# Designs tried in a protein design chat: VH-VL binders against Tricalbin-3 (TCB3). Part 3

Target 1, 208 residues: Tricalbin-3 (TCB3), of Saccharomyces cerevisiae (q03640r272to479)
Amino acid sequence: RVESTTWLNSFLSKFWVIYMPVLSQQVKDNVNPQLAGVAPGYGIDALAIDEFTLGSKAPTIKGIKSYTKTGKNTVEMDWSFAFTPSDVSDMTATEAREKINPKISLGVTLGKSFVSKTMPILVEDINVAGKMRIKVEFGKAFPNIKIVSLQLLEPPLIDFALKPIGGDTLGLDVMSFLPGLKSFVKNIINSNIGPMLFPPNHLDINVE
Key: E = the ipSAE of ESMFold2; O = the ipSAE of OpenDDE; V2 = 0.75 times the mean of E and O plus 0.25 times the DockQ between their complexes.

## First folded at step 1 (VH-VL)

Design i05 (framework fv_iratumumab; at its last look DockQ between E and O 0.02; V2 from the best seeds 0.00; counts 0 for: pae O 16.8 > 2, off the site)
Fold by ESMFold2, look of step 5:
Structure i05 (fold): chain C 208 residues (1-208), chain A 121 residues (1-121), chain B 107 residues (1-107)
Amino acid sequence: as target 1 above (208 residues)
Amino acid sequence: QVQLQQWGAGLLKPSETLSLTCAVYGGSFSGYYWSWIRQPPGKGLEWIGDIDHSGSTNYNPSLKSRVTISVDTSKNQFSLKLNSVTAADTAVYYCARGSPDYEGYYYMDVWGQGSLVTVSS
Amino acid sequence: DIQMTQSPTSLSASVGDRVTITCRASQGISSYLTWYQQKPEKAPKSLIYAASSLQSGVPSRFSGSGSGTDFTLTISSLQPEDFATYYCQQYNSYPITFGQGTRLEIK
């Protein structure tokens, strides 16, 4: 179903412009309090999100697999999706020029007994991929949709690069703490989406 | 090494309230679901419900009207109350730790020793 | 609720035998299935999660397979310590439900 995937992606792209700023602000506002009480390790005393925008490029639906034997008045689909907000390889020159790029900057505070400094670390090359179950329950009147249920089929692939900005700080080898910081960031992401989308949880949207 | 130790009254009369407590030793309380499961003698396992460190609960609908699961994070403990018991509630009750909430799986990886609760007929 | 049905309810086998236990879900549960082993008067022990992923410390003679509605636990060469009751558990959706159990006994 190439045609249905193309339409869905066009639709998502248009709505992403509206949703992206709200999502970006909510991430910053909701996650920074979680970070305030946690030290990631490896000489890092504190972590905060300084800047956070996901950019104007929407997630892409890569494929849809439909099921017919899911029950009376229900449709079940598996959506494969990807989110590569920095990639311009599928854009025209005009689209690439008008694109709002993602920008994610982490403020990392490094300290020793007597000295504490904060340095920026950029999050770049974001690559998210996953599979989501979409279950649609219809009401009694065609084509009335009653409930849409969302659930991840597996933990998503989440990858990104961390780029420290600035020179040597406090004499610490910045490369030594990046693997631990990357794992910490992945766990924060999954802990926030899990209660909504990881089984046995699911997100219901009541459209009646 | 995470260990769960559970306690509470083991003999009840009909209409009384079952009350069990589970203490968590040697590990983090946050980042996991904490569950209660029961097993009538000679029968299979029945999931009662779970709770996280924030107090958010999920209950088996078959028991929801009578069940309360609560948490005391200052003591690393969580508790089960089951109101208005009958002989059908006679079972071994287990507390258990679920898998980490960021992994996307759901299994009980650490179990308490079990508490036999008998309700007189 | 998703009902989980195990087959057989009981099974007699000898040390060294290859044993298979089946679990069937009343609805599709993808691979959201965990297998447990329980010995008399003991708490259950998780063996396999996500239908086929072996828990840490579980012997490699245990394996799981299946997706959707039909799942199998296999013990490739039965050992004396494997005589126990085995349960499947789905976690596709709340409430969490278990199969009725399969008792594996000495022949």
Scores: ipSAE 0.325, ipTM 0.732, lowest interface PAE 4.0, mean pLDDT 85
Fold by ESMFold2-Fast, scan of step 1:
Structure i05 (fold): chain C 208 residues (1-208), chain A 121 residues (1-121), chain B 107 residues (1-107)
Amino acid sequence: as target 1 above (208 residues)
Amino acid sequence: QVQLQQWGAGLLKPSETLSLTCAVYGGSFSGYYWSWIRQPPGKGLEWIGDIDHSGSTNYNPSLKSRVTISVDTSKNQFSLKLNSVTAADTAVYYCARGSPDYEGYYYMDVWGQGSLVTVSS
Amino acid sequence: DIQMTQSPTSLSASVGDRVTITCRASQGISSYLTWYQQKPEKAPKSLIYAASSLQSGVPSRFSGSGSGTDFTLTISSLQPEDFATYYCQQYNSYPITFGQGTRLEIK
């Protein structure tokens, strides 16, 4: 279903520009308190997301499998998706020029009050891929959508690189905690999406 | 005391997929990382990857394109799949538990008995 | 990747000897280093973690020291059961890497 994926990817690209700022703020609001909680364990005074913009490149649907009969008014689809916001290899020169780049950075702070220094750790080379089950329940009048249910079929692939800027200028051995920080960030993501999207859980969106 | 028991394929042909499972007994599955390490006959140790109870994985870049590690928390088990095997993949494969040190970094403290995997040629 | 280099690659010693094995990291790893003992046909056994912390149940004749790039495993009075291959391993950065091993043999 090349036509279906082409249309859907076009729609997602347009919707992403509108929704991404909302998603970015939600992530900062939920993650920063958890990062603040682990800062003492790394021997630092503060740890927080400084910048969080996911850029203009939307997730891409790679494939769809449709199920024709699960109920009188229900259709199910399995979607394969990928999110590589820094990748321009599939873009024209014009698209690449107009692309708003993702900017995600963590701030590491040493010191307190009037004696403090902060250095950034960039989050780059983001790669997210997964498989999602979408169940659409229609209301009394087809095609009136009543409920959309979302569920991940397995934990998604989430990969990224942490890149400190400015080396060890602050006297902090930043490289010593990066593996732990990367694992902690992945665990925060899975802990936040697991109760909503991992089996047997699913997210129901009521459309009235 | 925590004990790891592993099992899976012993003899494979080139191009097949290696599949091994490790079961955790006598301890909590959560709060740890669960690793796979291999050792070719007469050679040193090579880390393959690890996974936690939520399914978060880390892979050795040299094997990342061929490796999948998965977890079944209901059975306290985790598994290794290595695709497209060759004679170079002949090794003893070990599972191991990664435990946090005083600063929350994970070192391996408990190891499974090992499984010899031979890729015939 | 962080490369771990052990020296010597092999060592001959007698029961009662003081034995020293060294491990060098290609870049700073703080104290995030584990020492293992491996006997023929057996899984590695963790001896020391965090460069100097003795694993529960390991005899006190084993000790570790060092930080940054240079690390040492010492056996103060070698026993017959200590003849084995010893590995160092860093857990500072992914991928996790091991030294090539030091084979401790009877003289």
Scores: ipSAE 0.000, ipTM 0.395, lowest interface PAE 25.6, mean pLDDT 79
Fold by OpenDDE, look of step 2:
Structure i05 (fold): chain C 208 residues (1-208), chain A 121 residues (1-121), chain B 107 residues (1-107)
Amino acid sequence: as target 1 above (208 residues)
Amino acid sequence: QVQLQQWGAGLLKPSETLSLTCAVYGGSFSGYYWSWIRQPPGKGLEWIGDIDHSGSTNYNPSLKSRVTISVDTSKNQFSLKLNSVTAADTAVYYCARGSPDYEGYYYMDVWGQGSLVTVSS
Amino acid sequence: DIQMTQSPTSLSASVGDRVTITCRASQGISSYLTWYQQKPEKAPKSLIYAASSLQSGVPSRFSGSGSGTDFTLTISSLQPEDFATYYCQQYNSYPITFGQGTRLEIK
């Protein structure tokens, strides 16, 4: 059963603004320790996340497939979603103007001989698409929701661009290393998302 | 709401170069794939190729040797060039926006109005 | 290249009828299939993406099903505005390919 997504997207937009600061901090707290002491290669000695926010625009639910009631007080749905924060086609002029853009800054330390320098690299043109299974568990007092369980059905498509900010590259061609860095970043993302959202794992949110 | 507008020459002689441009209005150029598709009169659809905001292109192998797709991000436009046209290239040409899906490929969710290109001696 | 084959090539139906169109891929394309509707002298319009997801604004009488190699588009109750040509398209791999089309005519 395919359902309308309008109300859901409205709700998600409100929720997203509230949740984003929490997500931002969690990403930094969890990912930076993993990056510590790891050299991505290609002349990169160290990598860190300096800034992380995905902005104020929420992912868009493009479609919903609902299943018949599974188990006691449980509803299961498959959501197709897209996250393209640069897309303002579904926003009013005012909304577009007030939109907070993503800000993701990577600290990349490059070394040459005994000299190392850290330079910022921005993540831009973020584009994510995927399909997620949503399980809603109702409380004793229907229709109160107790738990929302999230699970990725397949690895999501994640795309982005890396943009070095000007600085001393110590004579290194930073541009030549970007493809490798991009791959490294994707691997880090997948390594963190996988254990959390890939089957048989799932993320449970208690909303009671 | 995002819209695509096409323009270019509609009548060509054999061996000339087809040139079409598509402009994007009301939406972001980045984050999508931009495709050209053609349809000969009374026939089906044929995918020509695509380009992203970075200028990375994919072409149909059947047309690769003659096709060039380019992008002008400053104008939110992308263009199609098809060299050495023949009568077989007579078709309505569409530009379209491709939305990404799971594995990096896409479906076309927004289309231009189409441009009839006739190749005749 | 992945070949997409639609069946039938053409069919006649009446308003209110249930209509089913099939699309077969020469190899597995998972669920990366889109159905388009095209009316004369108009650009194609996307109806279904990801094999079974209904595009925004598309009537609920349209539905898609299938995975792997066999897919179906169903119109539960045909309306006058539904007479058109329908195309399936795979986006599992390059080059992008379309079915040959199914022309739906009024009986």
Scores: ipSAE 0.000, ipTM 0.514, lowest interface PAE 13.0, mean pLDDT 87
ESMFold2, look of step 2: ipSAE 0.291; ipTM 0.704
ESMFold2 (binder alone), look of step 2: mean pLDDT 93; pTM 0.947
ESMFold2 (binder alone), look of step 5: mean pLDDT 93; pTM 0.948
OpenDDE, look of step 5: ipSAE 0.000; ipTM 0.501

Design i06 (framework fv_iratumumab; at its last look DockQ between E and O 0.04; V2 from the best seeds 0.00; counts 0 for: pae O 8.2 > 2, off the site)
Fold by OpenDDE, look of step 2:
Structure i06 (fold): chain C 208 residues (1-208), chain A 117 residues (1-117), chain B 107 residues (1-107)
Amino acid sequence: as target 1 above (208 residues)
Amino acid sequence: QVQLQQWGAGLLKPSETLSLTCAVYGGSFSSYYWSWIRQPPGKGLEWIGDIYYSGSTNYNPSLKSRVTISVDTSKNQFSLKLNSVTAADTAVYYCAREGYSDAFDIWGQGSLVTVSS
Amino acid sequence: DIQMTQSPTSLSASVGDRVTITCRASQGISSWLTWYQQKPEKAPKSLIYAASSLQSGVPSRFSGSGSGTDFTLTISSLQPEDFATYYCQQYDTYPLTFGQGTRLEIK
């Protein structure tokens, strides 16, 4: 059964603002150790996440499919979602002005020279879409939520742009590395999301 | 095939703490709820509580103040503790798996716990 | 809590008989009801889930029906191995609750 998404998007917007800082820190804490000592290739000796925030705009739920089978104070739904933080078409002028934009900064160390140089690269124009299964477990005091379980039903579509900042490239053509770096970043995202959210795995969030 | 094995003390004095453990063999411990159910001699079944593999618990309100269910995912085990036992807690205690059909589809062999002064 | 009331508490029947056991919930539980069979000194065995779905390996002479508050377990032709105690159990809402049981004895 397809249900309205208005209330959910409202809730998600509020939740997102609260959760985003936590997610940001978790990403840095979990991903940077994985990147340590790993050479992405393409002339890149090292990669690190210096800054990570997806901003204040929450993903948008485009559709909801609710299942009729419910029990043990549990509700299961499939959500179709899109995340386009740069899109302000659904925002008021004030909202758009007050919006916190995503800021993802990668520290990229180039090693083609005898002197390694680290430079920042920004991730921009983020666009994500996918389908997610949501299981909500309620506590005894309905409608209090105890656990939210998340699972991706399929690999999400992820797109973004990379933008070098700064001019000190030591004569290296940074742009020539970007396609490879983009692929590497996509791979690292999928490799981290997979174990958490891809079937049969799921992420349980205790909200009690 | 999945099998549950139980163990713990079977004879207790009043006011002592009941402690039982259930181990899961031959199957996945993850993504299931695991329940404790008891049956006094000659009487019906009473659900005590359950625990999700992630540690989330639900308790019967009648026993909530005295019951603790815990999980050790590293050992594929979950345990029951019942404090301040009385004669009314004398029963056969079962651990059980709540299957995807939401039925208790796998049961332990049962543990008789007798509370006597 | 949702109270489950079975009827009758006990009944006697002969091999080959058609037997019906009823279970009533104190409130609507949709179809979230399971029937169990328990033999002496054994753990219960699930027979029917979701009120009418036969558990794997259970003989077809067992059937379940009902929705909302009233449910029935039917054994179309009683076999010697069917003499046992039967329980209904709801899983609509915590806490999970059982009926008081129905003892099926040989006449």
Scores: ipSAE 0.015, ipTM 0.566, lowest interface PAE 8.2, mean pLDDT 87
Fold by ESMFold2-Fast, scan of step 1:
Structure i06 (fold): chain C 208 residues (1-208), chain A 117 residues (1-117), chain B 107 residues (1-107)
Amino acid sequence: as target 1 above (208 residues)
Amino acid sequence: QVQLQQWGAGLLKPSETLSLTCAVYGGSFSSYYWSWIRQPPGKGLEWIGDIYYSGSTNYNPSLKSRVTISVDTSKNQFSLKLNSVTAADTAVYYCAREGYSDAFDIWGQGSLVTVSS
Amino acid sequence: DIQMTQSPTSLSASVGDRVTITCRASQGISSWLTWYQQKPEKAPKSLIYAASSLQSGVPSRFSGSGSGTDFTLTISSLQPEDFATYYCQQYDTYPLTFGQGTRLEIK
């Protein structure tokens, strides 16, 4: 690996620890109303995110695609990244032991509020990959970092597996709607990150 | 650029096991799904199955009883085994990477497998 | 399984022509469709992903459109290197399935 990639991955790991709990709550707050809206279309009474944590493993930079010095104190880089929070193949034994695993489940509910049953669908094997533009503005004393700006250059690859638990117990043919649910979830993700990260938008992180 | 190289099959007799290996060069093996696709001579494409680099597999139900896909992360390789072959399994077999939005963005060169008695 | 049907199965055209190839899914697949180009004795090449997004390095004369069940690949001004077989593929549902292909031939 090159030194600049190692440094950037170190930064992302530190930021992820701070941001992940906030992201978890934001996702639930924004997505659950949308899932509630589509539940009748699947013939169920409720559909919601039950558990949501992406784990302690941060996205990693997999390679540099371009590097441009855009000003005296500003560097712009296009990086390829991957987010595989269940993957331990790139971790030390200690890191793997201390890792908090992702826990994402969707609850499918049948019945009325006073008589109801809820069945989980696990989201596993998460793989997100894409290209992002990172703009780094240095403070008055180089190499002090003042602002890091993040922007996705195109919709990322988003892949995962949906694993129902106990669907047979409710007599519900869960397998019949999983494909539609998978594509709907991918669309929700893109519609929620678009306003924040797709051009001309960008996310500014004040480091200094 | 990322490149896939495949090897391992050629001429088989009915009932034998087809074995192909695909190696990944010039890019990351981690964090991707890796697929096998086949194409009988003069016909269209048929997806066989995929494997996440950690070992989780998905198979085409039409082939599931006969197919096994495995991964060797130490060598950046993944392999296909298809049991009990018949003449209907004669095809060019491709390995491929599932890149953006599950598209197959990088393909191996293909391996012609002929099953004849 | 989702059945993908392409129309036409073969098409003859001249350089400079605008050509369209359609792909129909037997059930809704949102925008989860990829278009491939395959030349004789070569592996397929990805052209369009997510129904309308152009793959890096693919000429802008190629474009994709559609959602749900009906999809179209358009070549705005056909070039000599574009004569090939074109395939659509859905990735909404396992098993992943391809259309039967459309052969684009010189008139």
Scores: ipSAE 0.000, ipTM 0.411, lowest interface PAE 19.4, mean pLDDT 78
Fold by ESMFold2, look of step 2:
Structure i06 (fold): chain C 208 residues (1-208), chain A 117 residues (1-117), chain B 107 residues (1-107)
Amino acid sequence: as target 1 above (208 residues)
Amino acid sequence: QVQLQQWGAGLLKPSETLSLTCAVYGGSFSSYYWSWIRQPPGKGLEWIGDIYYSGSTNYNPSLKSRVTISVDTSKNQFSLKLNSVTAADTAVYYCAREGYSDAFDIWGQGSLVTVSS
Amino acid sequence: DIQMTQSPTSLSASVGDRVTITCRASQGISSWLTWYQQKPEKAPKSLIYAASSLQSGVPSRFSGSGSGTDFTLTISSLQPEDFATYYCQQYDTYPLTFGQGTRLEIK
């Protein structure tokens, strides 16, 4: 119950230091090519991820429900989780001071060809919550793990704020395009996680 | 607004191959699964299969031996072929987008396919 | 395959009535269930997704509830345009499967 999630969260926070940079680079590498061919509308001609780091605060696992013998060599468990990388309300003063904040900057290009301009927009106040199903399949050679499968049990809550930098200096009315940009960013997130994690699809990690 | 438009032959003889095509307008083809669903007249709905925009397919086991779904990303189109049709394959056939959270959020107009001699 | 069983198969009701339609899955599907409305000679229209989330543009008189195996669609105050056939559909596991439908008719 509490003891189980405390241990797992401690492990996750240590693992996150290693994995967060890898995940951050993978997001940039996978998403920027998708952005190259799309026009979000609302006066936005191009969009790219300029900076992407999720910060040092790991996702928190809020609860676990474990299933045994759901198959002869399979264990299933359901994790409820939250990812609030900017929130310090659950941290000590020392942890908050040493925290590396998330930093996500979008390069937004306005106008066409000859008169186009690019400005940075920050993505802040990230808040993600959801429920994940973890399925572990063991191989014949004990104690081998063969496959780990990940799947979402429900649509995740995903929210954030957009903060433009230098819009007034560039003479642009950024308030007119922010609602459209936020909608477009949510669609890009869903287009990446849905085909992998929303049923009937799942993400398999082959360990052997 | 994303719209699906479908076309193909609507009258077939037994043993022929059903062939339908669906084109996607006003939205992204990439990063979606695209489905075919059918409904016999006066009956319920049956999922036939889907295809990811990059080519990976899933088929209803009841039809897997006869069905092929394919994609043409250069045209934003996907197609259904159903071999060796019989009268039991008479139905309205729909193409649909598999939405990220709501299964089939966008549907084509439907195509009635009749199989009789 | 996951069988989806709707109840009732048909019902009659009057404008203003509260209507409840149920759907049972043969095994747990978490919350991965969509309700559709279909009018004669038209494609189905998504009403409720993920068991309880209202689709954009759908009137608030429609609501969904349930998780696991038992799900309910409720129309709180019927309007003339609500007379149609309603389907549930699971998308937890391939093959995707639909309920047999519930025909809602004017009394």
Scores: ipSAE 0.082, ipTM 0.673, lowest interface PAE 6.7, mean pLDDT 83
ESMFold2 (binder alone), look of step 2: mean pLDDT 93; pTM 0.945

Design i09 (framework fv_iratumumab)
Fold by ESMFold2-Fast, scan of step 1:
Structure i09 (fold): chain C 208 residues (1-208), chain A 122 residues (1-122), chain B 107 residues (1-107)
Amino acid sequence: as target 1 above (208 residues)
Amino acid sequence: QVQLQQWGAGLLKPSETLSLTCAVYGGSFSGYYWSWIRQPPGKGLEWIGDIYHSGSTNYNPSLKSRVTISVDTSKNQFSLKLNSVTAADTAVYYCARDTEYYGSGSYPFDYWGQGSLVTVSS
Amino acid sequence: DIQMTQSPTSLSASVGDRVTITCRASQGISSWLTWYQQKPEKAPKSLIYAASSLQSGVPSRFSGSGSGTDFTLTISSLQPEDFATYYCQQYNSFPYTFGQGTRLEIK
């Protein structure tokens, strides 16, 4: 059956606010060591994710199909999703400053202690869309959910722009390395989520 | 080298309007917020508000009804007006530069003006 | 508003001493805290940002630590030029708020 997405989008919005801080920390912990490893290759002393928050606005689920009775206690659903958060640069000064909106920034540092200069690079114009299969296995004890399995049905659309702020302060030709950095970021995403979520792989989350 | 120079007001009577101006030299005026911060004698610092080169403002809620900050981008200057002053408004007033976004190397108030003492007494 | 409370309000020390000043936020501010040094008749000077990052040109004897609600500024070996008032400031939320200050005096 094709289910209504209204209730699911409502639930996801509430859950997103709770989960986002956890996701933020996990991304920093996994990605920053990889970024540190490539900084010398760009002639940069340090490169790291400074902020990672997707804000309070959850991805939109556009369509869902439910597959019932694939097992005794298993429900399998295919979700079509889109995520196009608002850019900080399009916000009012107050909204941008309060740090409650989507804000992803990379810190680029040049120089050594006492003479170091740092420039933030915002990740904006984010467009993520795809189709995901969610398999829910129910346990026989309360609560009923035992395992949630996630799989992308095809590689998702992932696009974004890198926007430097205060590039003049570093004397760096930022525009010359941004395409390489963007490709590297996409490679990090693919190398981290591919083995987990790209077909034929899947991620199992144990709830009990 | 970025330098902020401020001037205006010194001695005011209760109910008058405080007016101060800050001029920016040696650096870009655009891309930053320009702030006013005050310090009553022997006390700590209080953020008053800020302005972007576009004219967009933020004010401390405790002062919002009395404060106006304005900008003159042709002169790289910004100004503070505080209406209906009382003895509680006696303080050294500072202008300062603030970043638009906070990242790994970004921090508030990286350059300060010299300060202007404003005394409110009858 | 987030209230910033510093301890102690004043501290007496001798040249060469290790000095620790603390700052407590009424709410969690992650690492969004900066430390300032202010000498008489002068504007404050930034020492530490993001709770633990040393400002360019600031001597290595200054260090910051902490996250969430509890923060410390340490001077490992006090020098004559370090006698001043120190302030913490949160920049996690509007309005920006400062501590009441810690005055570091000659013993």
Scores: ipSAE 0.000, ipTM 0.417, lowest interface PAE 19.8, mean pLDDT 75

Design i10 (framework fv_iratumumab)
Fold by ESMFold2-Fast, scan of step 1:
Structure i10 (fold): chain C 208 residues (1-208), chain A 119 residues (1-119), chain B 107 residues (1-107)
Amino acid sequence: as target 1 above (208 residues)
Amino acid sequence: QVQLQQWGAGLLKPSETLSLTCAVYGGSFSGYYWSWIRQPPGKGLEWIGDINHGGSTNYNPSLKSRVTISVDTSKNQFSLKLNSVTAADTAVYYCARSFDYETSGMDVWGQGSLVTVSS
Amino acid sequence: DIQMTQSPTSLSASVGDRVTITCRASQGISNWLTWYQQKPEKAPKSLIYAASSLQSGVPSRFSGSGSGTDFTLTISSLQPEDFATYYCQQYESYPYTFGQGTRLEIK
């Protein structure tokens, strides 16, 4: 039941606040180089992640299923998870000030060297859900963790909205390129996590 | 709401390959595991294996050397192949939805397919 | 493999009776147990999941209890349509395993 995951959700909530700034920087460090010099089409000359924070609200574990017969000194689990961070645009001034706020923004550059403008686009209404298989292999003595293996059981549900918040469009019809940009963004996400986590792939983390 | 419909060969000779297909209607194929279960006449239920949308499979060790479950995500279908059949494989075969986010039981079942193995 | 044993293997009862069927796992399965009802020549129907949660559309006279290794299905007031074979099934670990079934017959 969901109640069986209460302790884990409590732990994740506390850990998420500590880890989130690290995750934010890692995403920018890995993705922005991939976007440098790549034009996604639709009249866009460049794209970059300007801000990336997923806020203080952690993913929620909806259910855990454990497997007993998976090998010696091995614990295998399937975790059902959901991630729906709050949007800054829906917060009060007090909430926005006191909490770590989710803010993901993309910088869309239009034009070239002498005539270029950057338009900010917010990523909001984020909804991510999926199932993750976690295998933990123990060393000679519990709790010596040797390897943690992660695999998504299927491509996760990933949905969001792109919201332009001003800037000079250089006459570009913003409404006409948002669907294509959204598809491009989803493709970048899948290209980064697919080879590591989508079946039949899995990610092995070696722990000392 | 969600319905499963299955079809495939019903009468086989020993050594042939059993092939059954199950189609999912009225609901999402993604987010679930999809199982095959069999029941010999007058006997109990035996779980054969399951598969998810991404193609990850789990098989009953008793059948693993002969069984293959596959998925066609474009058609919302999954299929069972059981090689080298014998009279012991005579059973009604069911497909079922076997896991979701809130329930891990098999809550939606196909109508069943009687498979008879005889010369 | 986890073995599931049901008791009794068969019982006779009358409409209006309180009926209990038990299921025992050979090792701990937490609450990862489903109860099914199967009528002749029909697919099984899920009644109870997670040991005690009633499936949508199932009459409230059905209830489940237990955790770990010992589980019980109760029908508080037996109706004519309840005569069937009942199965428990664990989904704690692969392979999923079923009990041998309990056949509920008219007395």
Scores: ipSAE 0.000, ipTM 0.428, lowest interface PAE 18.8, mean pLDDT 77

